# VHH binders against Transcriptional regulatory protein CitT (citT): the designs that were tried, part 4

Target 1, 230 residues: Transcriptional regulatory protein CitT (citT), of Halalkalibacterium halodurans (q9rc52)
Amino acid sequence: MTKLYKVLIIEDDFRVAQIQEQMVNDHPYFHVISTCRTGGEALDYLSEKAAALDLILLDVYIPDVKGLELLWAIREKFRDVDIMMVTAAKEVDTVQEALRGGIIDYLLKPVQKEVLHQRLDAYVQKRELFGERRQVSQEELDQLRQVQVRVQVGETPLPKGIDRLTLEKVVNALEEAETQGLTAMEGARLIGASRSTVRRYFEYLIHTKKAKAEVNYGDVGRPERRYFLC

## First folded at step 22 (VHH)

Design w2 (from v5 with S30D)
Fold by OpenDDE, last read:
Structure w2 (fold): chain B 230 residues (1-230), chain A 120 residues (1-120)
Amino acid sequence: as target 1 above (230 residues)
Amino acid sequence: EVQLVESGGGLVQPGGSLTLSCAASGFTFDRYALAWYRQAPGKKRELVAGITSGGTTYYADSVKGRFTISRDNAKNSVYLQMNSLRAEDTAVYYCARFGPYSWQLDFDYWGQGTLVTVSS
């Protein structure tokens, strides 16, 4: 395919938006054109640029939005843009309402790059089925059903660079540290791995909401972080 | 070695403008998000503006419409154009790099900082 799908990210957390942007942009058929952090910004953006947009990655938790009001507003005013939910909201009623809103997919955070890419591939397949065709056969419709709305439920596979056995060791180390926590250096000593390696695992645990970190902002350069299990 | 070096700080009058620069080295610049933080005396460090590797920008509410963050990948630099400066903008401004891993949710490096003083 020569077409590059344009993506809008609606995400309040800049850091999360960065992660998603990187994931999307690493896909050969997708490019993030903008990120909005509020419902107001999103609607303003869409009012001007919706015609060029293909896909929205939408979080439920937007500061100026209640529930799925933004989703419905977008559906009402900008019907030609597809919406994929990417959110920590796992409540059944939210998922059901989103589905009624015509979303193409529902992904739970934390989303893995590989999973996102698989879902984006599925989206492309669906779009390709329509192409320039004006009519569709039953066989084609049957194929469409296979690529319709999926909800990512359950355990997310471990991302590249995260080994399950090592992760368990890291978790155990943090557990043993209790309220004292561990720095990457301390963790490295305990696990027998490099600081960078242990840091990767600590940050993964934070990403998955299994750990937290305290940071000393007083230093220049690389700050020291102390990690704790939640 | 990752390095971030801020410059451009100084004394400016209210309503004035100032441009901060941050020169980065020691990493693949175009793969990372960058940000400007600031810390005023007696206050917590706060995010001022961010720019993703793809060029998407983020601004704190307090600076939205006044500040502009940009990056030049060819120069491994990030900039903060500050317009309509206010006394409350007085702070040490830090350039920061987003972490190297896609699932990291924090900035892992920042520079020495550059002082911006807004005073009549």
Scores: ipSAE 0.025, ipTM 0.460, lowest interface PAE 3.9, mean pLDDT 86
Fold by OpenDDE, fold request of step 25:
Structure w2 (fold): chain B 230 residues (1-230), chain A 120 residues (1-120)
Amino acid sequence: as target 1 above (230 residues)
Amino acid sequence: EVQLVESGGGLVQPGGSLTLSCAASGFTFDRYALAWYRQAPGKKRELVAGITSGGTTYYADSVKGRFTISRDNAKNSVYLQMNSLRAEDTAVYYCARFGPYSWQLDFDYWGQGTLVTVSS
């Protein structure tokens, strides 16, 4: 009975877009109908398909867009589409301006699936309160006020796929490696986990500014990343 | 075990065309973004093209308008159609998978590569 909400992702990095797309599609009430890389592409798409669209996940950093110009352009031309910011932009003025632009939410990258789903649930709740009704009561408005725009700052809890104990083991392994560092393969051997698993943890550590990686490409072949604790 | 196996490389003349294929196995193919990147001797790795699980495509400026990435989820395959090939396109081309996690902004698996040589 619940409407399937259609989502447009505007993100120039297809890796990030993919992750977001997967997260959104894993929600039972949402589906990504398209992704756009540039502001021009986004506006072109919206010019044709905005009527069918419910929600936009919008990044601030779009190659052909200055600041929040795309947000405002969308607001000017496509007022019936809701916008959730998903961006690395954490500047206060950007957030404030976005809020003035009528966004429904502001999420900082990286976004955890659970957090995104929670925010999407909140969005659904808000939308369902309106429904097809033409009028609302004060009580209903009060309920809507409880569904306020939240600015999600960072990942305080460990994200899905990162276990505390395993993370500690990985960190310890990196510490022991000292200036030699570890490749994913070496880490896998030490930790007793798959290369992909260890790599995930290494990358998480990089993401959280606790580790760094050196990449050796060689002449020809697979790139090798060696990870170091900061 | 996750596997990516590239094929289709070879020698081609400038202006020619070539189609690379990548056969994937060991994972739920339709949930992952795939990409082609290339590396020439003495040069850095270069992302050539990417495709999301939903089919959105991305291209490097150097290949835009000439290369086309596509995927067939039923065949667990990703392709790179290369047209109007140039000498500078000479490289080993790799098929790669992007990880599913937000902190994995890199390939987590890639194939052995296939050599593309563009020469008169």
Scores: ipSAE 0.191, ipTM 0.648, lowest interface PAE 2.2, mean pLDDT 87
Fold by OpenDDE, look of step 24:
Formats: sequence, structure tokens, C-alpha cells
Structure w2 (fold): chain B 230 residues (1-230), chain A 120 residues (1-120)
Amino acid sequence: as target 1 above (230 residues)
Amino acid sequence: EVQLVESGGGLVQPGGSLTLSCAASGFTFDRYALAWYRQAPGKKRELVAGITSGGTTYYADSVKGRFTISRDNAKNSVYLQMNSLRAEDTAVYYCARFGPYSWQLDFDYWGQGTLVTVSS
């Protein structure tokens, strides 16, 4: 039986937590056992269940936490749990401090599923290397050097299903629409793609703060959204 | 087809309680986050409570301690227990499904809504 790694997510936004939970659970070797929204909740949970955990996905921006105080609190009391940062915090000082806190990885939001899975795979590789062993050889240590803490700096690559050329077309269409904006249906007509496809691109642009949407809540079912460039 | 059908709304006195239900169909219920929104007359629709597929809950500050969101995956349903209701809670309440795209932080389907009126 393959070991299933247990993950705690510490994330204030339940929507983001949902996304991360799905991503983690879609990995064959990982399962989210809980999500905490605050530092207090996290520390309470860890006080009871830390022994059951393997990995924490930790956001820097937690409402009741200043800076990386939660990270340090966790490190102080719960040293056997690995911590991966998943956060929008891109300040060099924050990253450096997190590294000093013994994190295994630092991922910038938004995180793509594929990227997260790659990092989780790397984590597994590292864990398997250590295993239950008490000693390591130089060769093994050399391998560990290859499994270093990575810091994702810069723009996240386009997520799966978002093509750069198509994105440019979508942006151009929104530009041309100016103050009129576009619905997914209108966009679909202009771009020559399905409504669902165009909607995906529009929502991506919103996520990246390149576009905004006005929503018409009039009917049952799917709300009608009109998209505008910011 | 994705469907969300709200029920349980009605007239209640201040301090009273009400439970809203939302019956979902047309999708794999246990994989989606769900939420309750509300819209009062002349106001924007606002998030009231959310629940992830894993059961993590979120509440607007205005309803914390009074409202409880829950889900029953076996019944494909999400609920909103509303206690200590106030006049300002008067609104049409909507059930919503979280979108399928990982970069979306919004909901993609809504029910017809159910009216909750809190009045003496």
C-alpha cells in the first residue's frame, strides 16, 4: 500500500482553500485532512493532531497573524511537520525569513495544479529518500542537494486550458468592446470559440486583475456576466 | 443540467430562527463548494456563508455566531440555519455552486432564491 500523505491547509479564503484541497486530493499520494482559517485554529488543531500530519500548506496572509509569526510558532512546537508556503507574498524578506523557518518549498499564488503536483512529487521523493533510515551516505546527501527549497518567483505560467495566442485574442476583443464589455456568448462569437472556453479566459483575466465583470442576477441558473478590461 | 433549488424562506419575527435548504442536481455534489448569498432590496448580492467540499465553512462577519452552513452529500443538499434573525437579514437568499475552474474565485450557478423576511 502506498503511503498517503496527510495535508493541512492553512488558508483564510475558503474559495482558495477549496481549490487547493481539490488539487491536493487529486494527487494519488496526498489527502487533505483539514483546513484552518486562522492562526489560532491552526495551532489548536496542531496541538491535537500534529502527529497525524505530514505536510502543511501555509499562507502568509492569515487574519490573526503578523507576518510569519505562525510559521515560527509552528516550528517552535511542531518540528516534525513539513511546511510548504503557498502565498501571494512575494517580498524577498518574507521569502528569506520563511526559508530560515525551515520550509520545504515556497509557491506563489496562483498555483497551477500541475505545478503543485510537481512540487508534491518532489516532496515525496525527498521523504522517500530519508524514509525510516537513521543514516545517509554522501551519495544520498548529494541527491538531497538536488531537492532544494525552490522559490517560485515571477509570473505563474498560464494555466492549463489557457493558450497565450487565444488569450491575446480575447484581450483584443475586450479592448475593442471598450465600455460595452462582452458576455461569454458575445466573446465566443468574436473569437470563434465556445462560450465555456471564452468564459474561462475572461475569468482568468479577472483572476489576474486584468479584467472585471458585472453580474446580472436575474434568472435561475448561471448568472449572466459582462466582462470589461480594467 | 445543473440545478439548485432553494426552499425554507418565509416571514419570521426578530430573534426567530429559520432553516434554508438547497437541493442540488446535475453535478457531482461532493466535489464542489457551495455557498449562500443574499440580496436585499437596493443592495448588492453578498456572500453569507460558504462550505468547501471538505466541509470547511466561511461566514460573513454580519452573520457569524448566528448562521450555520452545512451540507449533506447523501442528499445533495446544503443548508443554512439562521438563528437570532434581525431585520437587516431580510433578503432573497440564493444557493450557489463554486465554479469548476481552478483560477475562478466565484460561483457559476445559482438557484431561484428564497425570500426571508424578518419583521415584527
Scores: ipSAE 0.246, ipTM 0.704, lowest interface PAE 1.5, mean pLDDT 87
Fold by ESMFold2, fold request of step 25:
Structure w2 (fold): chain B 230 residues (1-230), chain A 120 residues (1-120)
Amino acid sequence: as target 1 above (230 residues)
Amino acid sequence: EVQLVESGGGLVQPGGSLTLSCAASGFTFDRYALAWYRQAPGKKRELVAGITSGGTTYYADSVKGRFTISRDNAKNSVYLQMNSLRAEDTAVYYCARFGPYSWQLDFDYWGQGTLVTVSS
C-alpha cells in the first residue's frame, strides 16, 4: 500500500497532454486524475477537487491566461497544492516570476520521461521527510537541502566518463564526511571504486561548484587534497 | 502491423445522428491517444475530437456539445457519436494515432477514412 500522488495537468494541446499523461502514469507513485485545457476549466476543477490533489503540472501558454496569472490565482485560492511548471516558456523574466511563486520545479519542453521521473522522485522524498509530522527539526530541514543537492547533481547533463550512479555515491560520501572531507583514496575505499575514478568525480564536482578542495600538509613530504561538499 | 479501420459513415439528414467506430490493432492501444480528423472537399484536414490514453477528451469548437468521443480499451476501439448533424459536417472522417511520447507532435498512423454525408 504505497501513497499514490494525484496529478492535475493543465495543458491546452491534446498531443502534449497525451505525452505528459503517459509520462506521469508510467511512474509507479503518480497518477493523472484530470487534465484541463483552459485556466477557467482548471480553476473550476480546483474549486471542487483541490483537496484530492497533490501536484499540478502547469503550462504557461494556456488560451485564456495572460502570463502567469493562473499560477497566482492558484496560489491565492489553493494553498495546499504543489505546482511544477512544464512549459516551452524559457524567458528569464517568466522563469524568475514563477520561482517567486513557490513552484517546486521548472521543466522546459520537450521533457524526457527519465528527467520528469527524477523530479517526481525528488518530490516524493521531500514529502516523505514531512510525513505526518506536526513539527520539523532543523536536521529535517537540512535533509530537504540534501534532496535538492542530489536532484541538482542528477539533473545536469553529464560529461563523458561521469555516470549518474557513481556520482550519487560520491556526493553521498562527501555528505557523510561533513567537515572532515575525503581524500581520493578515502573516497575510493568508501565507494568501492578506483582512486583515479573517485578523483575524476571530485574534480567534476569542483568544476561545477558543488565541491571544494583544500590541501593538507600534515602528511610527511606529500600534500594531500581533501574534498568537501559546498 | 498497425491498423486503424473506420466504419459507420453514411448518408444522414440534417439534425440526425451517426456513430463512427475506429477498430485498432497491432499496437498497445491503451498507451496511445486517438483522434478523429475530417476533410471536406476542397478544404484542409481538421481535428474534430481527440482522446488521450488516460481518457481526457478534446473537441473542436465547431462540434463541441454535439459530438462525443469515447474509447473502449478492452475492444481496442474509439468512437465518435455525432448528434445534431449539419450540412457543414459532411466530410471524410479519419481515425489517427498519437503517442505515447512523440515530441515531434505528429500522428504516425491514419485510417482509410469513412464518408459522412449530411443532406436531405
Scores: ipSAE 0.579, ipTM 0.850, lowest interface PAE 1.5, mean pLDDT 85
Fold by ESMFold2, last read:
Structure w2 (fold): chain B 230 residues (1-230), chain A 120 residues (1-120)
Amino acid sequence: as target 1 above (230 residues)
Amino acid sequence: EVQLVESGGGLVQPGGSLTLSCAASGFTFDRYALAWYRQAPGKKRELVAGITSGGTTYYADSVKGRFTISRDNAKNSVYLQMNSLRAEDTAVYYCARFGPYSWQLDFDYWGQGTLVTVSS
């Protein structure tokens, strides 16, 4: 049984909503259950459905909302929902006020999928620290602080044998392949690396849930494994 | 090859209805938003309605309450139900694809269009 976190997006531009919906839904542990386009719509939705919701992705610039008034209305009435800001608002005073509102993160648009997924992974780690327990020790609280420090330090550490430049090339090759995907041999040709090297990078991407593999039975030969970007 | 093929246009009287269809192929349909745009003679192409991959809908103010966008992922199709048609709805209607992650906020593929004429 896996925990599927339910997400509400509050965003007035349907194109930006599409980007966020797809980025969230690409994460194996998260699912968008609704998108609201105004503050009024969001508050109406929450009044009925807040108990079914884990996380809100909130924009500052919503047509019927002044400043961070929607954030504060949510904090006042719906205490059990976590809030992540995803917004173009970058004024220091706005960022500072939002942080004082107990948000879990503040992401500036445009947000790349990999960055959002890193922050969603951190959110899962924090939630899993508590699990089903009713109490925490000081060591567990210190672990929570250490999770936050690792996320804020930056890029996800890469395992030995995975180079950032090569990983970028592998991701770009999978992106270019779209729905057709790549075999390890096709990836090796595109990247200019050995088949075993490319397979190692594909395996890393599968392990981190950024790619998937499917087996295709060929007409005349051995079944081939093809890799796809998630 | 990415294709978007519109159909269902035609001549209709004011107050009438039409359903436009857009058949899509050559891409992972359920990962993209789809939209209907229209262009009347001498005017810029304008957004009419959009639907995200997750089903969130958008309507221009001029059509809200009269038009309904929907999608059928099993048929790789998007539809525009147009009711209470007015003369100003006369235009070529285009199906367009957005996404999955374009922060340039642009639609990257367009159909050839289907003409809707509202005239008595």
Scores: ipSAE 0.598, ipTM 0.854, lowest interface PAE 1.3, mean pLDDT 85

Design w2 (from v5 with S30D)
Fold by OpenDDE, last read:
Structure w2 (fold): chain B 230 residues (1-230), chain A 120 residues (1-120)
Amino acid sequence: as target 1 above (230 residues)
Amino acid sequence: EVQLVESGGGLVQPGGSLTLSCAASGFTFDRYALAWYRQAPGKKRELVAGITSGGTTYYADSVKGRFTISRDNAKNSVYLQMNSLRAEDTAVYYCARFGPYSWQLDFDYWGQGTLVTVSS
């Protein structure tokens, strides 16, 4: 009941790994024990520590890996570890191949904390169903959920710190600016919010591919940027 | 107010060692990932090393095996131990903080930087 599930993250991007690590560790039943950035590193780690591991969060885009070769290598050598895909890869053939590899779930990036936690809860329920049992009934098997693919279609829920009404005001301000764009300071003046607040919204728009920025990294503190709608 | 202050830069001979320090303030230090990046004249900024809130480390291939990043949460500090320094390591080194929101995929603050010069 109070078991702590041990998680390995295989992710090349340091920033994404940090986000996932924090999300997982904020769950009361999960803890990240390590992260790996390459397929070689992952296989080396698993050769020594696989017995203590419960779950792997695996990205498709690993520098020294072609396609899903790492997934298959793990399945061949370490069959007792569950694998959840967390990736930007949305191609149908990739998803189908991953399913044939016996993954327990497939999540598209960017992953919201609440969604990840829901999927982790579902995973725990499945694991607890089996427990230390040696046999199962048909009824119990019928309770097993199929592998779910989380495809973000349309408007996703806004993340923490982003308000719908404020976002609309920010978008309108950028539209009016046209090719001139806006700095965070200029946006703050137009919207009547702090520079830090407006910057957060601008960066969110970039993250969602709705805006772009010219960036200057020469300043101390926060980067100086001018933002434009795409 | 978020503040990052780097120190420890200087002139060192090839093959030498140097330790950089970064003192952080104005935020809950143990909740954030931190990183060192560097910029040489005429070159783009590049990530050198990173450390997650949980203590996991990342290194650029060019410094792997030579540099070590660490953090001390009690002192709100992050460090970069640089060994076997080379001429190509010459750059201004910056301490950076990862953004606070889960949808952010970049660092949002950095310090003034500290110059490291490797020359005979």
Scores: ipSAE 0.112, ipTM 0.603, lowest interface PAE 2.4, mean pLDDT 86
Fold by ESMFold2, look of step 24:
Structure w2 (fold): chain B 230 residues (1-230), chain A 120 residues (1-120)
Amino acid sequence: as target 1 above (230 residues)
Amino acid sequence: EVQLVESGGGLVQPGGSLTLSCAASGFTFDRYALAWYRQAPGKKRELVAGITSGGTTYYADSVKGRFTISRDNAKNSVYLQMNSLRAEDTAVYYCARFGPYSWQLDFDYWGQGTLVTVSS
């Protein structure tokens, strides 16, 4: 059912290319179709094969390339190919310029396989939301936001007292509840934790602006606090 | 037990050819990159050629166009076809493995090496 996404790696060190090739190929929905070692090789490859390609893993530090020159060249001519940066370049100016260039993600080396796979999963979910549609509804755009919140929660450094595995369970439960939302009691039953524990995680998500709460009434007229992803 | 066993070295005239083989065992061969390095007397080891688990090849400038690396996953082997040999190619040639996820960027196993002598 699921499309096999075709990946180009642009990386001049074959050891780093080996790591990236293996991590990508271990993902069930992705396959590396080529690896280029220079900007010239990459542009030549794209001029012939861009239509067969879904995603580029791009390093900033490539021979014959100054700064983000290659990113800009790709964006100008091959607008339908998605780009994920995988690089040791961590200067704020470089990251900001890359983000302005319309990349889908920026990963700092070294990248663990599990982290890359989480980002690839998010990419698949985003692509599946749009599919081959010509138009989208506001609800579908809101679903895209829910995918971004889930990815951001998974990669965000966590304060003391917040466990990442539990947070992921809480986010997943809120995603499944969609527009109905959850009370702390309902969340506790779904997750298998105390009501106070679940409320702590809901309030953390509100504090980080990834969730909201509303007060509403049931059939008996008693108000209840319900939580929703933003 | 991981093993890398090189063979195919020997004495050859300038302009001649040799094929080096590296037989691997004790690991999941098709998940690793493999490389040939060489070390001439008094010199540091240097990369000659590499091949990723996916088949992407890399060559040092000094051998590009003359040497070809290949792998046969069914035989757990990697090969180096060396053509148009020169005196400067005289060295001990080593097979080494890399991967699958080593961000330390080091090769974790090396063969014993095979001597190639190009002598007029």
Scores: ipSAE 0.581, ipTM 0.850, lowest interface PAE 1.4, mean pLDDT 85
Fold by ESMFold2, fold request of step 25:
Structure w2 (fold): chain B 230 residues (1-230), chain A 120 residues (1-120)
Amino acid sequence: as target 1 above (230 residues)
Amino acid sequence: EVQLVESGGGLVQPGGSLTLSCAASGFTFDRYALAWYRQAPGKKRELVAGITSGGTTYYADSVKGRFTISRDNAKNSVYLQMNSLRAEDTAVYYCARFGPYSWQLDFDYWGQGTLVTVSS
């Protein structure tokens, strides 16, 4: 019988909060118990409710917070709560500082439900490895690392130059584009990658029969490929 | 088909109160966020308040403390309680739907609107 993990979301945009709330609540072992919109609201909530909380989904871009100051404030006062970053912040210095803050994961928006669920599954598995133990052996710590490797390796191998997380972002962008589809340039804008990178992912999806392309001949300019999920 | 029907608008004096309601149909209501937007003549449509499927509420600074959004999933309805109304609150108020997982961050259905006029 598995524990129901309680989640706090810290996110100032209610639309993004809605997405995250629904993705988390769709997981059988997790439930969002609150969402806070500012750093001050989050710290006030934690002062009253931190003991009831297992995991925080934290955005870097929060009103009244500079950089990662909220992460460090939480670490100072509420060390028993785990933190997963869910954010558009992708500068290397920001990511490196967050990792030094002992976060359990760093997910770049937009994040797919399937990807989030895989990371939540890994979190549950790691928590279950500790179970009722009061101490661990080196072998058990090595087993913890194997859990992370097994989750990543258990998926179908991808060709060189295709990253699984980026592929999921590309698939979601195509899903949301529906009948409109995307050009490689539009996809690059949405994903935050080069046009050639996005085209490589689109062509991979065509090769695996998960996407299709059309050529628009109605423009005065050159024809342009638009990509759609099958 | 998806339908959002606003009601409760009307003429009210400054300092008065109104309750707007939005009756929803044609979709799984409890999986979506709902929002109230307003548009005054000659102005852009602006967010007034939002409520996630989980009940988390958001308010524009101009209405905090005066307006309250709520939802009743059993009745497929979202409400906006508007207190201490001001002339600046005069607008057409729209109910809009968001979700469940749209990273495009767009509202995909809008009601026809209900007019609120705050005037002596």
Scores: ipSAE 0.623, ipTM 0.867, lowest interface PAE 1.3, mean pLDDT 85
Fold by ESMFold2, look of step 22:
Structure w2 (fold): chain B 230 residues (1-230), chain A 120 residues (1-120)
Amino acid sequence: as target 1 above (230 residues)
Amino acid sequence: EVQLVESGGGLVQPGGSLTLSCAASGFTFDRYALAWYRQAPGKKRELVAGITSGGTTYYADSVKGRFTISRDNAKNSVYLQMNSLRAEDTAVYYCARFGPYSWQLDFDYWGQGTLVTVSS
């Protein structure tokens, strides 16, 4: 059975806390076990309960905290708890500093539920990669990079006719094709779908600027579009 | 149809206590935050207390330590226990609903209000 991940939210506005609590609790594998409203409250909670937590959703703007001081305090004392930033703080210096703190992700408010769920799914996948293992291979580390690319291409809500699992297969196929790219026919053979289905996914990726196409003229036929991941 | 119906207002002496209730219907109560706001004559409506769907509570500084918000999901109700009442607490108190995902941060339904008067 897939693990139920325990989440702490650190957020001082109850309306924002409501949104985050509901979005997290709507995910089948995550549950909010507490919400703290100040940095002091959060540190007190962690001193008692850090071992019971998997993930913190942390806002930069907390009343008794200057800048990222709470992030650093957590990192110093509670290294095993993962941190995802969910915040309106978008200044480059703040984002860069947080990223240097080894956070799992940085999400700018407002966050759509679908986007949060995609990032939580990626978190689960990374945790499962490390599951019962004691070591990882380079191939597994490269798979972690591929998960990050897939999450980025899926951040926009999907239109009718595009489902996320099939999109993931299409993105992976383009990723493996590297500089050679794929035609719709080649993609169809690789993922076991119709040419028209694969073309629909390729054109979606082009429209969202995640892929590009080039036209190549073949020896025996009319020009073919080849698709490349950007 | 969404309904929020406040009750429990009335006249009370300074230092007294009063419990406000808000009965909710027409929506999935346990997915929403609820809040109490108040509006005194000539003043803007102000947040008094809020409670998330998960039970996290928030209070305005002016009422902290004197007021307690709670919810009962089985009864689809939210309550405001008001202790140590003062003249400045005199206002119409409104129950309001928030959520579940509104990044506009606006409350979308309000009750009719219940009058609380603190007077000698």
Scores: ipSAE 0.588, ipTM 0.847, lowest interface PAE 1.4, mean pLDDT 85
Fold by ESMFold2, last read:
Structure w2 (fold): chain B 230 residues (1-230), chain A 120 residues (1-120)
Amino acid sequence: as target 1 above (230 residues)
Amino acid sequence: EVQLVESGGGLVQPGGSLTLSCAASGFTFDRYALAWYRQAPGKKRELVAGITSGGTTYYADSVKGRFTISRDNAKNSVYLQMNSLRAEDTAVYYCARFGPYSWQLDFDYWGQGTLVTVSS
């Protein structure tokens, strides 16, 4: 059910790489598996490991690369990997060319963690529309456009499986529980949803820093997470 | 209170090796990048090597293939293994901290330095 997306960062400045690695790794569904410092290193890595990779964070300004040459090389050889630009390059021609190259997003540095996480959430929603399916319906394609429009008008997107009405119910249940907190099973009984659904909402609240979790061990049984509002 | 304490400097013959250590305290070590800088007499401080919180390493061209940076999060320490030392490597070496999210791209804490002298 829950996929951990694997990220490659292509960035020549280790300070900027540190910022990006930390922001990505703070997201519960994403993990940086490698960082490459040059275009050559990136292409070598992809030639061996592209099948294990979901997303590239790519800077335009890489010492051994002219313009968008690396983007084009990746698109020709490794079409299954998605690319998000994270760069200081502001020229309209550069942005337009990158968009025509089929990138999923273009983020201007400096990028705040909250903004990056919102764009990663949108990426998850788009990927979930396709999943392991081999066919899509027109309704599913229309949902993809709907996610893009909401981000465009400034409304914060919610990830797949998170409904605003249910989220309100989950928050209210945690507020009523006060210092006692709730397990996913207790939450499921309170709001009339499956345990998996409630756990998904609890983990979302942890991701957005509105809740915290504690592990409670019984005698012999499996450990159980208990959730609290911050 | 943040502290970075370097050690391991000394006098070494050309071609020799040294290991520098930087002991860190007063912060969540595994969320920060660490770097080694050096300053030779009369010169500006320059980056030697860096390591991100995730373990990605970076090296100045002048030391690639000769120096290795590493970190041990259990000991809150970063190390610089220096091999094939040359007279031009003579400098005071400084440990510095970066991150987690500083878009000013500046290092906010520096150690006192440890002297490395490469000479017969």
Scores: ipSAE 0.537, ipTM 0.837, lowest interface PAE 1.8, mean pLDDT 85

